# VHH binders against q9p4d8: the designs that were tried, part 28

Target 1, 280 residues: q9p4d8
Amino acid sequence: MDFMKPETVLDLGNIRDALVRMEDTIIFNFIERSQFYASPSVYKVNQFPIPNFDGSFLDWLLSQHERIHSQVRRYDAPDEVPFFPNVLEKTFLPKINYPSVLASYADEINVNKEILKIYTSEIVPGIAAGSGEQEDNLGSCAMADIECLQSLSRRIHFGRFVAEAKFISEGDKIVDLIKKRDVEGIEALITNAEVEKRILDRLLEKGRAYGTDPTLKFTQHIQSKVKPEVIVKIYKDFVIPLTKKVEVDYLLRRLEDEEDDDATQKSGGYVDRFLSSGLY
Key: E = the ipSAE of ESMFold2; O = the ipSAE of OpenDDE; V2 = 0.75 times the mean of E and O plus 0.25 times the DockQ between their complexes.

## First folded at step 18 (VHH; framework vhh_7z1x_3)

Design i2 (at its last look DockQ between E and O 0.72; V2 from the best seeds 0.00; counts 0 for: pae E 4.8 > 2)
Fold by OpenDDE, look of step 18:
Structure i2 (fold): chain B 280 residues (1-280), chain A 121 residues (1-121)
Amino acid sequence: as target 1 above (280 residues)
Amino acid sequence: QVQLVETGGGLVQPGGSLRLSCTASGFTFSDYDMNWVRQAPGKGLEWLSSIWSSGSTISYADSVKGRFTISRDNAKNTLYLQMNSLQPDDTAVYFCARIEYSSGWVEFDYWGQGTQVTVSS
């Protein structure tokens, strides 16, 4: 997806393609993580004497990664959401001015804490090579975790774009629900059980395809690196619900910008902001 | 039952034009965003164009922008794709697809059997 072309960001085909790609990335990252044991020590607070840091090894490493990534404009991208926003630094690269596609408050929608919690407590045990510690691979383990977490975060928060597209598509129906603060209604509107089933089925197939050594195809013991069913379960129980949460949270506030626009249009200022953003 | 039926494909020379039609049945056509996609031999699915339910929002892939035009007639439950300046690379099976939203996904939930378009001298 090209965020420098705002007119294409909400293209349905582009959104779909992005989602499918993110799905692949997540599955691959799970497979990579599956090489290592669960390694609970990586997630325990103050398990290691990290200088000037209070937290887990994973927290530290992830925060350091984000610090570095911020300097190369990673979090200037509209689809990236940091786990540790307080450690971000300014980029030394030329600034990219992405046009705004999402609502003004989009950056406030953040469920990374929940993602981190669920990842360490539920996802890792399901995808790890085994239970227990593997002291010689703690670093590698944590690195793989970071890839998983970042890909999950991106996917889940991408729900904001889907929500925006849905908002534009539904029009008055969704506006009425938002005005009523009908969370259940909104959730129902953004959920299609048949489509969800298809997504999960696709994930199962992808899990089977990506996690299997093709050379073993003819052997009676096809072992998947990650059980495809576990991947499906993770999506069903955590990824999908968290994504819905992001969508709902985004949509509930969506009329805030409309009110401001109306206020600014009444004040003649709407044209000026569009013109001042230098895109014309 | 939801059904989409594509028609209008065929053999055309480079630079030629075709108009594809997709007839929808089994659902309220006007309520859904519709798309054209294609699949060339040995290639994956390629999105070409979307038209939203309101008809006001239209988008195109860069590969077909300026050459293809999507339109819809809600009264006839029909989706159209006018294809101009066809090239050999446009050879593919063309599908109309309904798009649906769910749980933070955008997905084609229904599509037709497709219509073959072959561009050859």
Scores: ipSAE 0.611, ipTM 0.820, lowest interface PAE 0.7, mean pLDDT 90
Fold by ESMFold2, look of step 18:
Order: C-alpha cells, then sequence, then structure tokens
Structure i2 (fold): chain B 280 residues (1-280), chain A 121 residues (1-121)
C-alpha cells in the first residue's frame, strides 16, 4: 500500500495483503530472536550503568533507535507508532505531508507499553533458545528484540486502519454503539471466531514451513527451538486481544472528529468526509 | 447458508472481453464488501479488485487497473467483473469472495467455486 495514495490505504484487499506480510515478518523475527538465550539481564531495570537513564538495556537501546529513526521520518508515517514518544526528534529530511486517513487522535491510540511488558515477560521466554544468560551476545540479542517489538507494534496498531474501514462500512450501527459506550457490542461487531481460527491455522502452517524451509538450511540445527504452537499461542493470547483493544479504543473516540452539528446539517460528517475526500 | 456462484467464464481470444457474474444468497448482500480474486495455473491467489457494500468505493490491483471494472447490483444480489483487453496471462480461475473483519484482520470468509477464464488462440 502507499500512504500517499489514500485510495490504497482503506482498500480491504490491500489491508489484508499488508497483514499477511506483517505475519511473515513477525515469524521471521521470532526465529531470529530464538537464536539467543532469554538473557534476562537485557530487560532488568538499571542492570547496566547507563548515564542519565532509568530503565533496562533494551529500553535504552530501543529509545536511541527510535530517536534516530524519527530523524529520517519513520514516525511521520501513519502506520508507525513509537514505544518512546518522548525521544522523537525533528526530521532533517524534507517533511512528507501524508493525506489524512485516520482520525485526528490516532497517534494517541498506543498500546506499546503493554506490548513491551508482554514481550519481555511472556514472549521472550517462549521463543528463546534457553533460559540462561548469553553475555557475549547481549547487543545482538537486543537488536533482534527491537525487530520483534517493532513488527509486533506495527501489526497490532494496524488495527486502527481496520477499525476505520469498519467504521465507514457499518455507519449508523457503530455510531449507535459508540453513543451508548457499548464496549461489548463494539467488540462483538469487530470479532469473527471463524476468521480468528483461520488466522491461527495459517500461523501454524507457516511456523511448520519456516521450521523446515530449505532456504534456512544454514541454521537448521536451531529451527526446532521455535515451535509453531508457541507462535500460535502468542497470537491467540496477546496479538489478537491487543489488536481488539486498539480497535475498540479507536472506535470509542471516533465521533470526536464529528462537528457539533450532525452530518445532515453540514457536509463533512465522518462518512461523508471520506466520500468527499476522494477515497474511492 | 452463504453461497457465492461465479458464472461467465470461458475461452476468449487475446484482446477480447468477458463479463463475470457472482450471484450471492444466504446473506444480506448489500451489507458486505465484495472482491474478485484469481488463481493462475501453478500460482498463488492474486487479489484483483474490491467494491464496498454501497458500491461507491472501488479499488484495483495495478495489474488490471484500466482494463477491469468491478460493479455490483444490490437489488439482484450480484457482483460483476467486466474484463477488457484480455491477455494470455489473465488465464486463471476467477473467484468472488466476501470480506469479513476480526481482531484487526480482514479475511475472505466465503468464496465461490470459481469460473475458468482462458485466453488463447
Amino acid sequence: as target 1 above (280 residues)
Amino acid sequence: QVQLVETGGGLVQPGGSLRLSCTASGFTFSDYDMNWVRQAPGKGLEWLSSIWSSGSTISYADSVKGRFTISRDNAKNTLYLQMNSLQPDDTAVYFCARIEYSSGWVEFDYWGQGTQVTVSS
């Protein structure tokens, strides 16, 4: 998809293709991280003497990467959500004026604190090569962690685009649920158990394929350390529920972009704004 | 029970045209976004086009933009694909598919049996 071309962003076929590719990236990143032990020292607050910093080695390294990435416009893109918004800096590249596709508050929908917590406490122990320390590879380990965290964040927060597409598709029904503050009704509307089962089944198939993929023959001896069932469990227990939280949080605020008058009194209501902006 | 039935496939010469139809039953067709997808021999699935439930929002893959036109008639529960300027590499089984949402995911939850389009001679 091209975020400079709004017609491609809320295209449901393009959204699905992007989500499939994000799956592949996450699986690959988990396999790369599985080459290292858990190395809990990477995640312990103040384990290392980092000047003027209160946090883990991973926290520091990720925050430095986000600062650098912000300077090359990474977090100007609508699909990128920082773990450390307070470290972002002005880009030294020419500014890109992305067309508005998401609601004005979309940058405030951010579950990266929970992603980081779950990643360090649940995901790392589940995919690591072993439970011990690997002190000679702490930097490489944390670099692999960054790739995992960034791909998870991108996938989970992509729920904002799916939620926006759902909003314009369902119109009045979602508006009524938002006005009632019916969280359970919104969650039910965005949930389809058969689709979720198909996602988990595809993950199981991909996990098996990557584990036996001939192109990974140079690392074959370690492929068995990441069981496909672990990848499925991470999606079922964490990725899917966090994505739903992002969608619900996004939808509950969606009427904030509505003017004080209703859409029938003025052009530019939420649905009409999409249609009049040339999004298909 | 949800059913999607594609028709209109066949053999056509290069440069020719075909119009595919997909008749829907077992659900409220006007509530759903619909898609066309194809599978060429020995290849994976290729998304071609989508149309929102209202019919006003449409998108195309680059490979077919300008040659294919998606449309729908909600009164007849029918999805259409007008295919012009067909080339041999458009040879495939063509499917219509219903889109559904779950957990920040968009998935095709029902498919037709497909209709064969062959461009040769």
Scores: ipSAE 0.093, ipTM 0.501, lowest interface PAE 4.8, mean pLDDT 83
ESMFold2 (binder alone), look of step 18: mean pLDDT 80; pTM 0.804

Design i3 (at its last look DockQ between E and O 0.81; V2 from the best seeds 0.00; counts 0 for: pae E 2.4 > 2, grease 25.1 > 24.2)
Fold by ESMFold2, look of step 18:
Structure i3 (fold): chain B 280 residues (1-280), chain A 121 residues (1-121)
Amino acid sequence: as target 1 above (280 residues)
Amino acid sequence: QVQLVETGGGLVQPGGSLRLSCTASGFTFSDYDMNWVRQAPGKGLEWLSSIYSSGSIISYADSVKGRFTISRDNAKNTLYLQMNSLQPDDTAVYFCARIEYSSGWVEFDYWGQGTQVTVSS
């Protein structure tokens, strides 16, 4: 997909291809993180004497990465969501004007605090090589954590693009559910048990394939220690539910971007507004 | 059961045109977004175009934009792909695929058997 070409962004094949690549990236990142022990000191608040900072080593390192990346326009891209919005700085590069594809409030849909909490409390213990510390690998461990967190965030918040595509496709049905504030009904519309099973089955297959790939980022001699079933469990228990939360939160507000006449007209007003309205 | 049947493949010369059809049965065709996808020999799947259930929103991959036209006739449960200005790189098996949404995912949950398109001098 090309975010400078809005017609490619809501293209359902491009959306699926992006989701496949994000899935691959998450699996790869989990396998790379699995080379390190749990290393609880990385996540302990004020474990290290970081100047002018109150938080964990991971918090500091990730926030510094986001500050630098914001200066080179990372968070101008529609599919990037920061963990630390307060540290972002203006870019010194020429501004890119991405055409608007998502609703005006899309940047307010942010579950990164939940992602960070679940990552440190549930995901790290599930994928780490073992309990304990590796004192000489703290930086490398935290860098692997950042890759995991950023790929999880991108995949989960990409639910906004899927929700927008679903809104366009389902029109009248979703509009009625939004007007009723029917959270359960919206969640049912975005959930198909057979597709969820296919997602989990594909993850199992990919986890097995990646576990035998000798071309891992950190070393070609280390085989993955992450059982594919752990990857599947993380998706089932955390990635999928958080993605659904993003989708529901996005859809509940979607009529805020529509005129009242469009809400009663049943024609392609929703599509015309954000696909062809020149919001970019 | 859900069935998708592609027809219209064949051999054409470079610069030529071909029209593919995909007839759907076993589901309410007008409720579903649809895709055309292809697989060239020895390569992975390449998405080409999608069309929303109402026909109101259409998207194309850069590789086929301006040359291919997707359309649908919901009354006839049929999806079409008009292919113009064909090049040898368009040689592939072409598939019709149904789109389903779930849990932040877009899935091609049912496929046709495919129809061979060969563009050769």
Scores: ipSAE 0.401, ipTM 0.679, lowest interface PAE 2.4, mean pLDDT 85
Fold by OpenDDE, look of step 18:
Structure i3 (fold): chain B 280 residues (1-280), chain A 121 residues (1-121)
Amino acid sequence: as target 1 above (280 residues)
Amino acid sequence: QVQLVETGGGLVQPGGSLRLSCTASGFTFSDYDMNWVRQAPGKGLEWLSSIYSSGSIISYADSVKGRFTISRDNAKNTLYLQMNSLQPDDTAVYFCARIEYSSGWVEFDYWGQGTQVTVSS
């Protein structure tokens, strides 16, 4: 997706393609993480004497990564959400001025704390090669974790774009739900059980396909591949619900930007905003 | 039962034009965002164009922008694709696809059987 072309960001085909690609990325990252043991020590607060830092090894390493990434404009991208926003540094690269596609408050929607918690407590035990510690691979483990976390974060927060598209698509129906603060209604509106099932089925198939890499059969070290069913479970129990949360949170506030503009042009206001921005 | 039926495909010379139609049934057509996609031999699915339910928002892939025009007639439950300046690379099966939103995903939940478009001298 090209965020410098705001007129294309909400193209449904582009959104779909981005989502499918993110699925692949997440699955691959899980597979990579599955090479290592659960390594609980990586997630324990103050398990290691890290200078001038209070937290876990993962927290530290992730924060350092984000610090570096921020300097190269990673978090200027509209689809990137940091876990540690307080450590971000200014970029020394020329600034990219991304046009705004999402609502003004979109950056305030952040569920990374929940993602991190669920990842360490629920996801890692499900995808790891085994329980317990692997002292010689703590660094590699944590690096793999970071890739998983960042890909999950991107995917889950991408729900904001989907929510925006849905808002534009539904018009008055969703506006009424928002006005009523009907969370259950909004959730129902953004959920299709059949489609969800298909997505999960696709994930299962992808998991199977990626897990059977014949090249891995010849590696002397039988690295435990992630079970496809575990991937599906992770999506069902955590990724999907958190994404819905992001969507609902985004939608509940969606009329805040419109209230400043005359309430009467519901569908027109968004279109006008885009038209006025020269995006269409 | 949801059904999408594409028509209008055929053989055309380079530089020629075709108009595809997709007739929808079994659902409230006006409530759904609709798309045109294509699949060329040996290639993956390519998204071409979308039109939102309201008809106010239209988008095109770069590959067809300026040449193709998507439109809809909600009263007739029909989606259209006007294709101009066709090129050999446009040879593919063209599908009409309905979009559904779910759980943070955008997905094509229903497809037609497709219509073959062949551009050849």
Scores: ipSAE 0.745, ipTM 0.887, lowest interface PAE 0.6, mean pLDDT 90
ESMFold2 (binder alone), look of step 18: mean pLDDT 80; pTM 0.804

Design i4 (at its last look DockQ between E and O 0.70; V2 from the best seeds 0.71)
Fold by OpenDDE, look of step 18:
Structure i4 (fold): chain B 280 residues (1-280), chain A 121 residues (1-121)
Amino acid sequence: as target 1 above (280 residues)
Amino acid sequence: QVQLVETGGGLVQPGGSLRLSCTASGFTFSDYDMNWVRQAPGKGLEWLSSIYSSGSTISYADSVKGRFTISRDNAKNTLYLQMNSLQPDDTAVYFCARIEYSSGWIEFDYWGQGTQVTVSS
């Protein structure tokens, strides 16, 4: 997706392609993470004496990554959402002025805390090579975690773009729901059970395809690095719900920008009336 | 049952024009965003164009921008693709596809059997 071409960002084909690509990325990252044990110590607060830092090894490493990435404009991209926005630094690269495609408040929608929590508590145990500690690979483990987290964050928050497209598509119907603040109605509108099933089925197939050593096809014991069913479960139980949350949160506020425009137009009309009334 | 039927394909010379039609049935056509996609031999699915349900929002892939025009007639439950200045690289099976939104995904939930377009001298 080319964010420098705002007219193309909400192209349905482009959005779909981006989503499919993100699926692949997430699956691959899970596979990479599956090489390492669960390593609970990586996620325990103050497990290691990290200088001038209060938190887990993962938190520290992730924050440092984001700090570095921010300097190279990663978080200037509309589809990137940091876990630690407070550590971001200014870029020394020439600034890219991305045109705004999403609503003005889009950057305020952030579910990364939930993602992080779910990732460490639920996702890691499901995809790890085993339970317990692997002291020799703590760094590698954490690095793999960061890739997983960033890809998940991007995917989940990409729901904002989908929500915007849906808003444009539905028109008056969704506007009415928003005005009523009907969360359930909005959720229902953005959910199609049949399509959801298809998505999950696709993920299952991808999991099978990507996680299997083709050289083992002839062996009776095809061991998947990550169980495809676990991937599906993760999407069903966490990715999909969090994405919906992002969509709903985005949509509930979608009329705020329009109200401001109307207010500015109304205020401009008053200024024009004041100027036309010659009381200067 | 949801059905999409593409027509209008055929053999055309380079620089020629074709108009594809997609007739929809089994659903409220006016409520859905519609798309044209194509698949060339040995290649993956390529998105070409979309038209939203309202008809006011239209988009094109760079590969067809300026040459192809998407339109819809809701009264006739028909989607159209006017293809001008056709090139050999446009040779493909063309599909009409319906879009559905779900859970943060955009999917082509239904598409037709396709219509073959061959551009050859």
Scores: ipSAE 0.842, ipTM 0.927, lowest interface PAE 0.5, mean pLDDT 92
Fold by ESMFold2, look of step 18:
Order: structure tokens, then C-alpha cells, then sequence
Structure i4 (fold): chain B 280 residues (1-280), chain A 121 residues (1-121)
């Protein structure tokens, strides 16, 4: 997909291909992180004497990466969602005017604080090589954490794109649910049990295949195999429910951008309005 | 039972045209977005075009823009692909697929058996 070409963004094949790649990236990142011990010191507030900073080593390292990346326009892209919005800086590169592909409030739909909490409390203990500290490689451990967090965030918040596609597809049915603020009805409309089973079955198969790859980037400890069932459990218990939360939160506000003078049609979307306006 | 049956394939010379049809049964066709996909011999799947349940087009792949037109007739439970200016690179098995959105995922949950299109002199 090309965010400068809005007609490609809600192409359902492009969206699905992107989701497949994000899934592969998450599995790979979990396997890379599994080479390290749990390393609770990485997540402990003020464990290390970081000047002028109150937080964990991970908090500091991730926030610095996001500050630098924002200066090169990373968070100007519609599919990038920061963990630390308050550290973002103006870019020194020529500004890109991305066409509107999501609702105006899309950047307010941000569950990264929940992702970070679940990652440190539930995911790390489930995938780490064991309890204990990675004393000689805390930096590498935290870098692996960043890759995991960013790939989880991208996958979960990509739910906004799927929700927009669903809104356009469903038309009147979803509008009625939004007006009633029927959260359970919206959740049911965006849930298909057979599709969820296919997602989990594919994850199980991929986890087995990737766990045997001899070309892994890091070689740290003897335990180099993440149990595929752990990956499936993380998706079932955390990734899928958080993605649905993102979709529901996005959909509940979707009518805020609809007004009497709106040029959009029933079941139309932001891409359709952009194309009809002649912008780019 | 959900069934999708593609017809209209065949042998055609370069520059020719074909119209593919996909007849749906076993579900409420007008409730679902639909897709055309092709697979050339020994190649992966290529997503060609999608269409909303309402009949509005979602997209075309760059490889077929301006040459192919997707449409549907909800009263006849039929999806169409009009293919013009066919070239040897268009040789493939063509499938229609039903689209399902779930849990932040897009799935093509039911497929036809496909129809062969061969473009050669």
C-alpha cells in the first residue's frame, strides 16, 4: 500500500497483505526476545541513574527512539502510533501532506499504554528464556523489547483501517449501532468466530516454522524455541481483544465527521471524499 | 452450503476480451463484499479487484487498471469481471472469493474452484 495513493489504502488485498507481514514480524520479534532472560530491571522505575528522567530503562530508551524517529517524519504516517506522544519533535525534513485516509480523530485512538502494561506484565514472562537478568546485554534486551512493542502497536492499531473498511461496507446497519452506542452490537458485527480460529491456527503453524530458523539475529542462550502455543495465547488473550477495542473506539466516533454539507455517500469513506475533491 | 462457481474462461488471442461470471449460492450474496483473484502457473496469488456489497468498486490492482472492470448483479447473485486487452501475462486460473471482516483481520473465507484463462497466439 502507498499512503500517498489513497485508492490503494483501503484495497482489501493490500490491507490483508500488510496484516500478514505484521503477523510475521510479531512472531519473529517474539522469537528474538525469547533469547533473553525476563530482566525485570529493564522495567523497574529509576533502576538506573538516567539524568533528568523518571521512569524505567525501557521507557527512556523507547521515548528517545520515538523522539529521533519523529524528527524524520515517522509519526506523520497514518499507520504509525507513538507510545510517548509528548516527546515528538518537529521534523527537519520537507513535510509530507498525506491524504486523509482515516477519520480526523484517528490519532486519538491509542491503546499503547495498555500494550506496554500487558507486554511487561504478561508477554515478557511468557516468552523470555527464563527468570533472571540479562546483565551483559540489557541494551540488546531492551532493543528487542522495542521491536516487539512497535510491531504489536502497528498490528493492533491497524484495526482502525479495518474498521474504516467495515464501516463503508456495512452502511446503515453499523450507523444504527453507533447512534445507539451499542458497544456489544458493534463488537458482534466485527467478530467472526471461524475467522478468529483461522487466525489462531495460522499462528500455530507459523510459530512452529519460525522457531526452527537457524538464521536468527541473536544467539544468546540454549533456550531458543518459543512454544507456538504461547504465541497463540498472546494473540487470543491480548492482541485480538485490543484490536477489537481499537475498532470499537474508532467506530463509535465515526459519525462525528458526518455533517449536513458532507459530500460523502451512504457507505462512502474518507478515501472516496479525498478522490472526489481532486486533492492529489 | 456456500458455493461460488466461476465460468467464462477459455482460450483467447492477445488483445482479446473475456467476461468471467461467478454465481453465488448458500448465503445472502448482497450482504458480502467480493473479490477477484488470479494465480498464474507456479506463481503466487494476485489480488485483482474488490467490490462492495452495494456495487461500488473498492479497488483495482495496477496490473489490470483500465483493462478490467468488476461489477455485480445482486438480483442474480452474480459477480462479473470484464477483461479487455488481454495479454499472455494474464494467463491464469481466476477465482472469485467472498470477503469477511473480523477482529482486525480481512479474510477471503470462501473461494470457487476457479476458471482457466489462457492468452496465446
Amino acid sequence: as target 1 above (280 residues)
Amino acid sequence: QVQLVETGGGLVQPGGSLRLSCTASGFTFSDYDMNWVRQAPGKGLEWLSSIYSSGSTISYADSVKGRFTISRDNAKNTLYLQMNSLQPDDTAVYFCARIEYSSGWIEFDYWGQGTQVTVSS
Scores: ipSAE 0.610, ipTM 0.829, lowest interface PAE 1.5, mean pLDDT 86
ESMFold2 (binder alone), look of step 18: mean pLDDT 80; pTM 0.799
ESMFold2, look of step 19: ipSAE 0.590; ipTM 0.815
ESMFold2 (binder alone), look of step 19: mean pLDDT 80; pTM 0.798
OpenDDE, look of step 19: ipSAE 0.831; ipTM 0.923

Design i5 (at its last look DockQ between E and O 0.85; V2 from the best seeds 0.00; counts 0 for: pae E 4.4 > 2)
Fold by ESMFold2, look of step 18:
Structure i5 (fold): chain B 280 residues (1-280), chain A 121 residues (1-121)
Amino acid sequence: as target 1 above (280 residues)
Amino acid sequence: QVQLVETGGGLVQPGGSLRLSCTASGFTFSDYDMNWVRQAPGKGLEWLSSIYSSGSTISYADSVKGRFTISRDNAKNTLYLQMNSLQPDDTAVYFCARIEYSTGWVEFDYWGQGTQVTVSS
């Protein structure tokens, strides 16, 4: 896909290919992180004497990476969502003017705070080589964490592109649900349990294949690195639910980008407000 | 049960044309986005073209843009691929595939058995 060519971005084949690559990237990053111990000092607030900073070593390192990457235009791209938007800086490079393929509020749909919380509290303990600290490897551990977090963020927020494609495809059903503010109805419309099962089954097969890959097998203990079932559980319990949240939040606001041609909407608020207020 | 059946393949000379059909049964065809995909011998799958359930948006891979035309007739539960200016590199088994969305995923969840297209002198 080419974000300078909007027709390639909403192409369903390109969307699927991107999702497949993101899945592979997440699995590789989990395997890389699994070579380190849990190393809880990386995540403890103010564990290390970082000048003029209040937070964990990971918070600091990730925020500095995002600051540097923003200066080379990383967060100008529509599919990149920062964990620390307030540290972004002006780019040194000529600005890229990406065509708008997502709704105008797409950058406001950001669940990275929740991703970071879940990553440190749930994902790290599930994939780490063992409990405890590796004092000699704290920097390398945190670098692996950054790769995991960024790949998770990209995959989860890519739900905005899938939601836009779904809106274009079946707008009438979704439009009615949006007008009603029917969160459960939108979630049901974008959810197919059989497809979710197929996603999880493929993850299980990929995790088994990586576990028998000769290059990985000879560089690490196959049974002590990442079990395929852990990858599946992370997707089922965290990646899929957060992606649903991104899609619902995106869709609920999607009509904001349509032209406002209803005078009753402008003059007195919605009819539902009158009904809910009891004035009539 | 969901079933997709491709027809219209065959042998054609370079520069020739074929029209493929995919007849759907076992589901509400008009509710689903649809795909054409091909696989040449010994190669991976290559996505060719997608069409929304309404027929309102059509997209094509660069390799077939301008030569292939996807269309659908929801009343007949049929997906079509008009293939013009065929080249030897177009030799492949051609599949139609149903597209399904879920949870930030686009899935090709049901496939036909395929129809062989052979382009040779």
Scores: ipSAE 0.256, ipTM 0.673, lowest interface PAE 4.4, mean pLDDT 84
Fold by OpenDDE, look of step 18:
Structure i5 (fold): chain B 280 residues (1-280), chain A 121 residues (1-121)
Amino acid sequence: as target 1 above (280 residues)
Amino acid sequence: QVQLVETGGGLVQPGGSLRLSCTASGFTFSDYDMNWVRQAPGKGLEWLSSIYSSGSTISYADSVKGRFTISRDNAKNTLYLQMNSLQPDDTAVYFCARIEYSTGWVEFDYWGQGTQVTVSS
């Protein structure tokens, strides 16, 4: 997706393509992470004596990555949401002025804390090579975790774009729900069970395809690096719900920008009336 | 049952024009965003154009921008694709696809059988 072309960002084909690609990325990242043990020590607060830092090894490493990435404009991109926004630094690169496609408050929608929590407590145990510690690979493990987390974050927060598209598509129906603050109605509107099932089925197939050594196709024991069913479960239990949350949160506020525009137009009308009334 | 039926394909010379039609049935056509996609031999699915349910929002892939025009007639439950300045690279099966949204996904939930477009001298 080219965010420098705002007219293309909400193209449905582009959105779909982006989503499909993100699926692949996430699955691949899970596979990479599956090479390492669960390594609970990576996620324990103050398990290691990290200088001037209070937190887990993962928190530290992720924050350092984001610090570096911020300097190269990663988080200037509309689809990137940091886990540690407080550590971000200014870029030394020329500034990219991305046109605004999403609502003004889009950057305020952030579920990364939940993602991090779920990732360490639920996702890692499901995809890891085994339970327990692997001291020799703690760094590699954490690096793989970062890739997983960032890809998940991007995917989940991409719901904002989908929500925007849906808003444009539905028009008055969704506006009415938003005005009523009907969360259930909004959820129902943005959910299609059949489509969800298809997506999960696709994920299952992708998991099977990507996790299998093609050279082992002839062996009775096709060992998947990550169980495709686990991938599906992760999406069903965590990715989908969190994405839904992002969409709902985005949509509930979607009329805020319109109100401001109307207020500015109304204020402009007063200024024009004031100017036209010749009382200068 | 949801049905999409594409028509209007055929053989055309380079520089020629075709108009594709997609007739929808089994659902409220006006409520859905509609798309044209194509698949060339040995290639993946390529999105070409979308038109939202309101009809006011239209988009095109760069590959067809300026040459193709998407439109819809809700009264006739029909989607159109006017294709001008056709090139050999436009040779493909063209599909009409309906979009459905679900929990942060945009998907083509229904497709037609497609119509073959061949651009050859």
Scores: ipSAE 0.736, ipTM 0.885, lowest interface PAE 0.6, mean pLDDT 91
ESMFold2 (binder alone), look of step 18: mean pLDDT 80; pTM 0.800

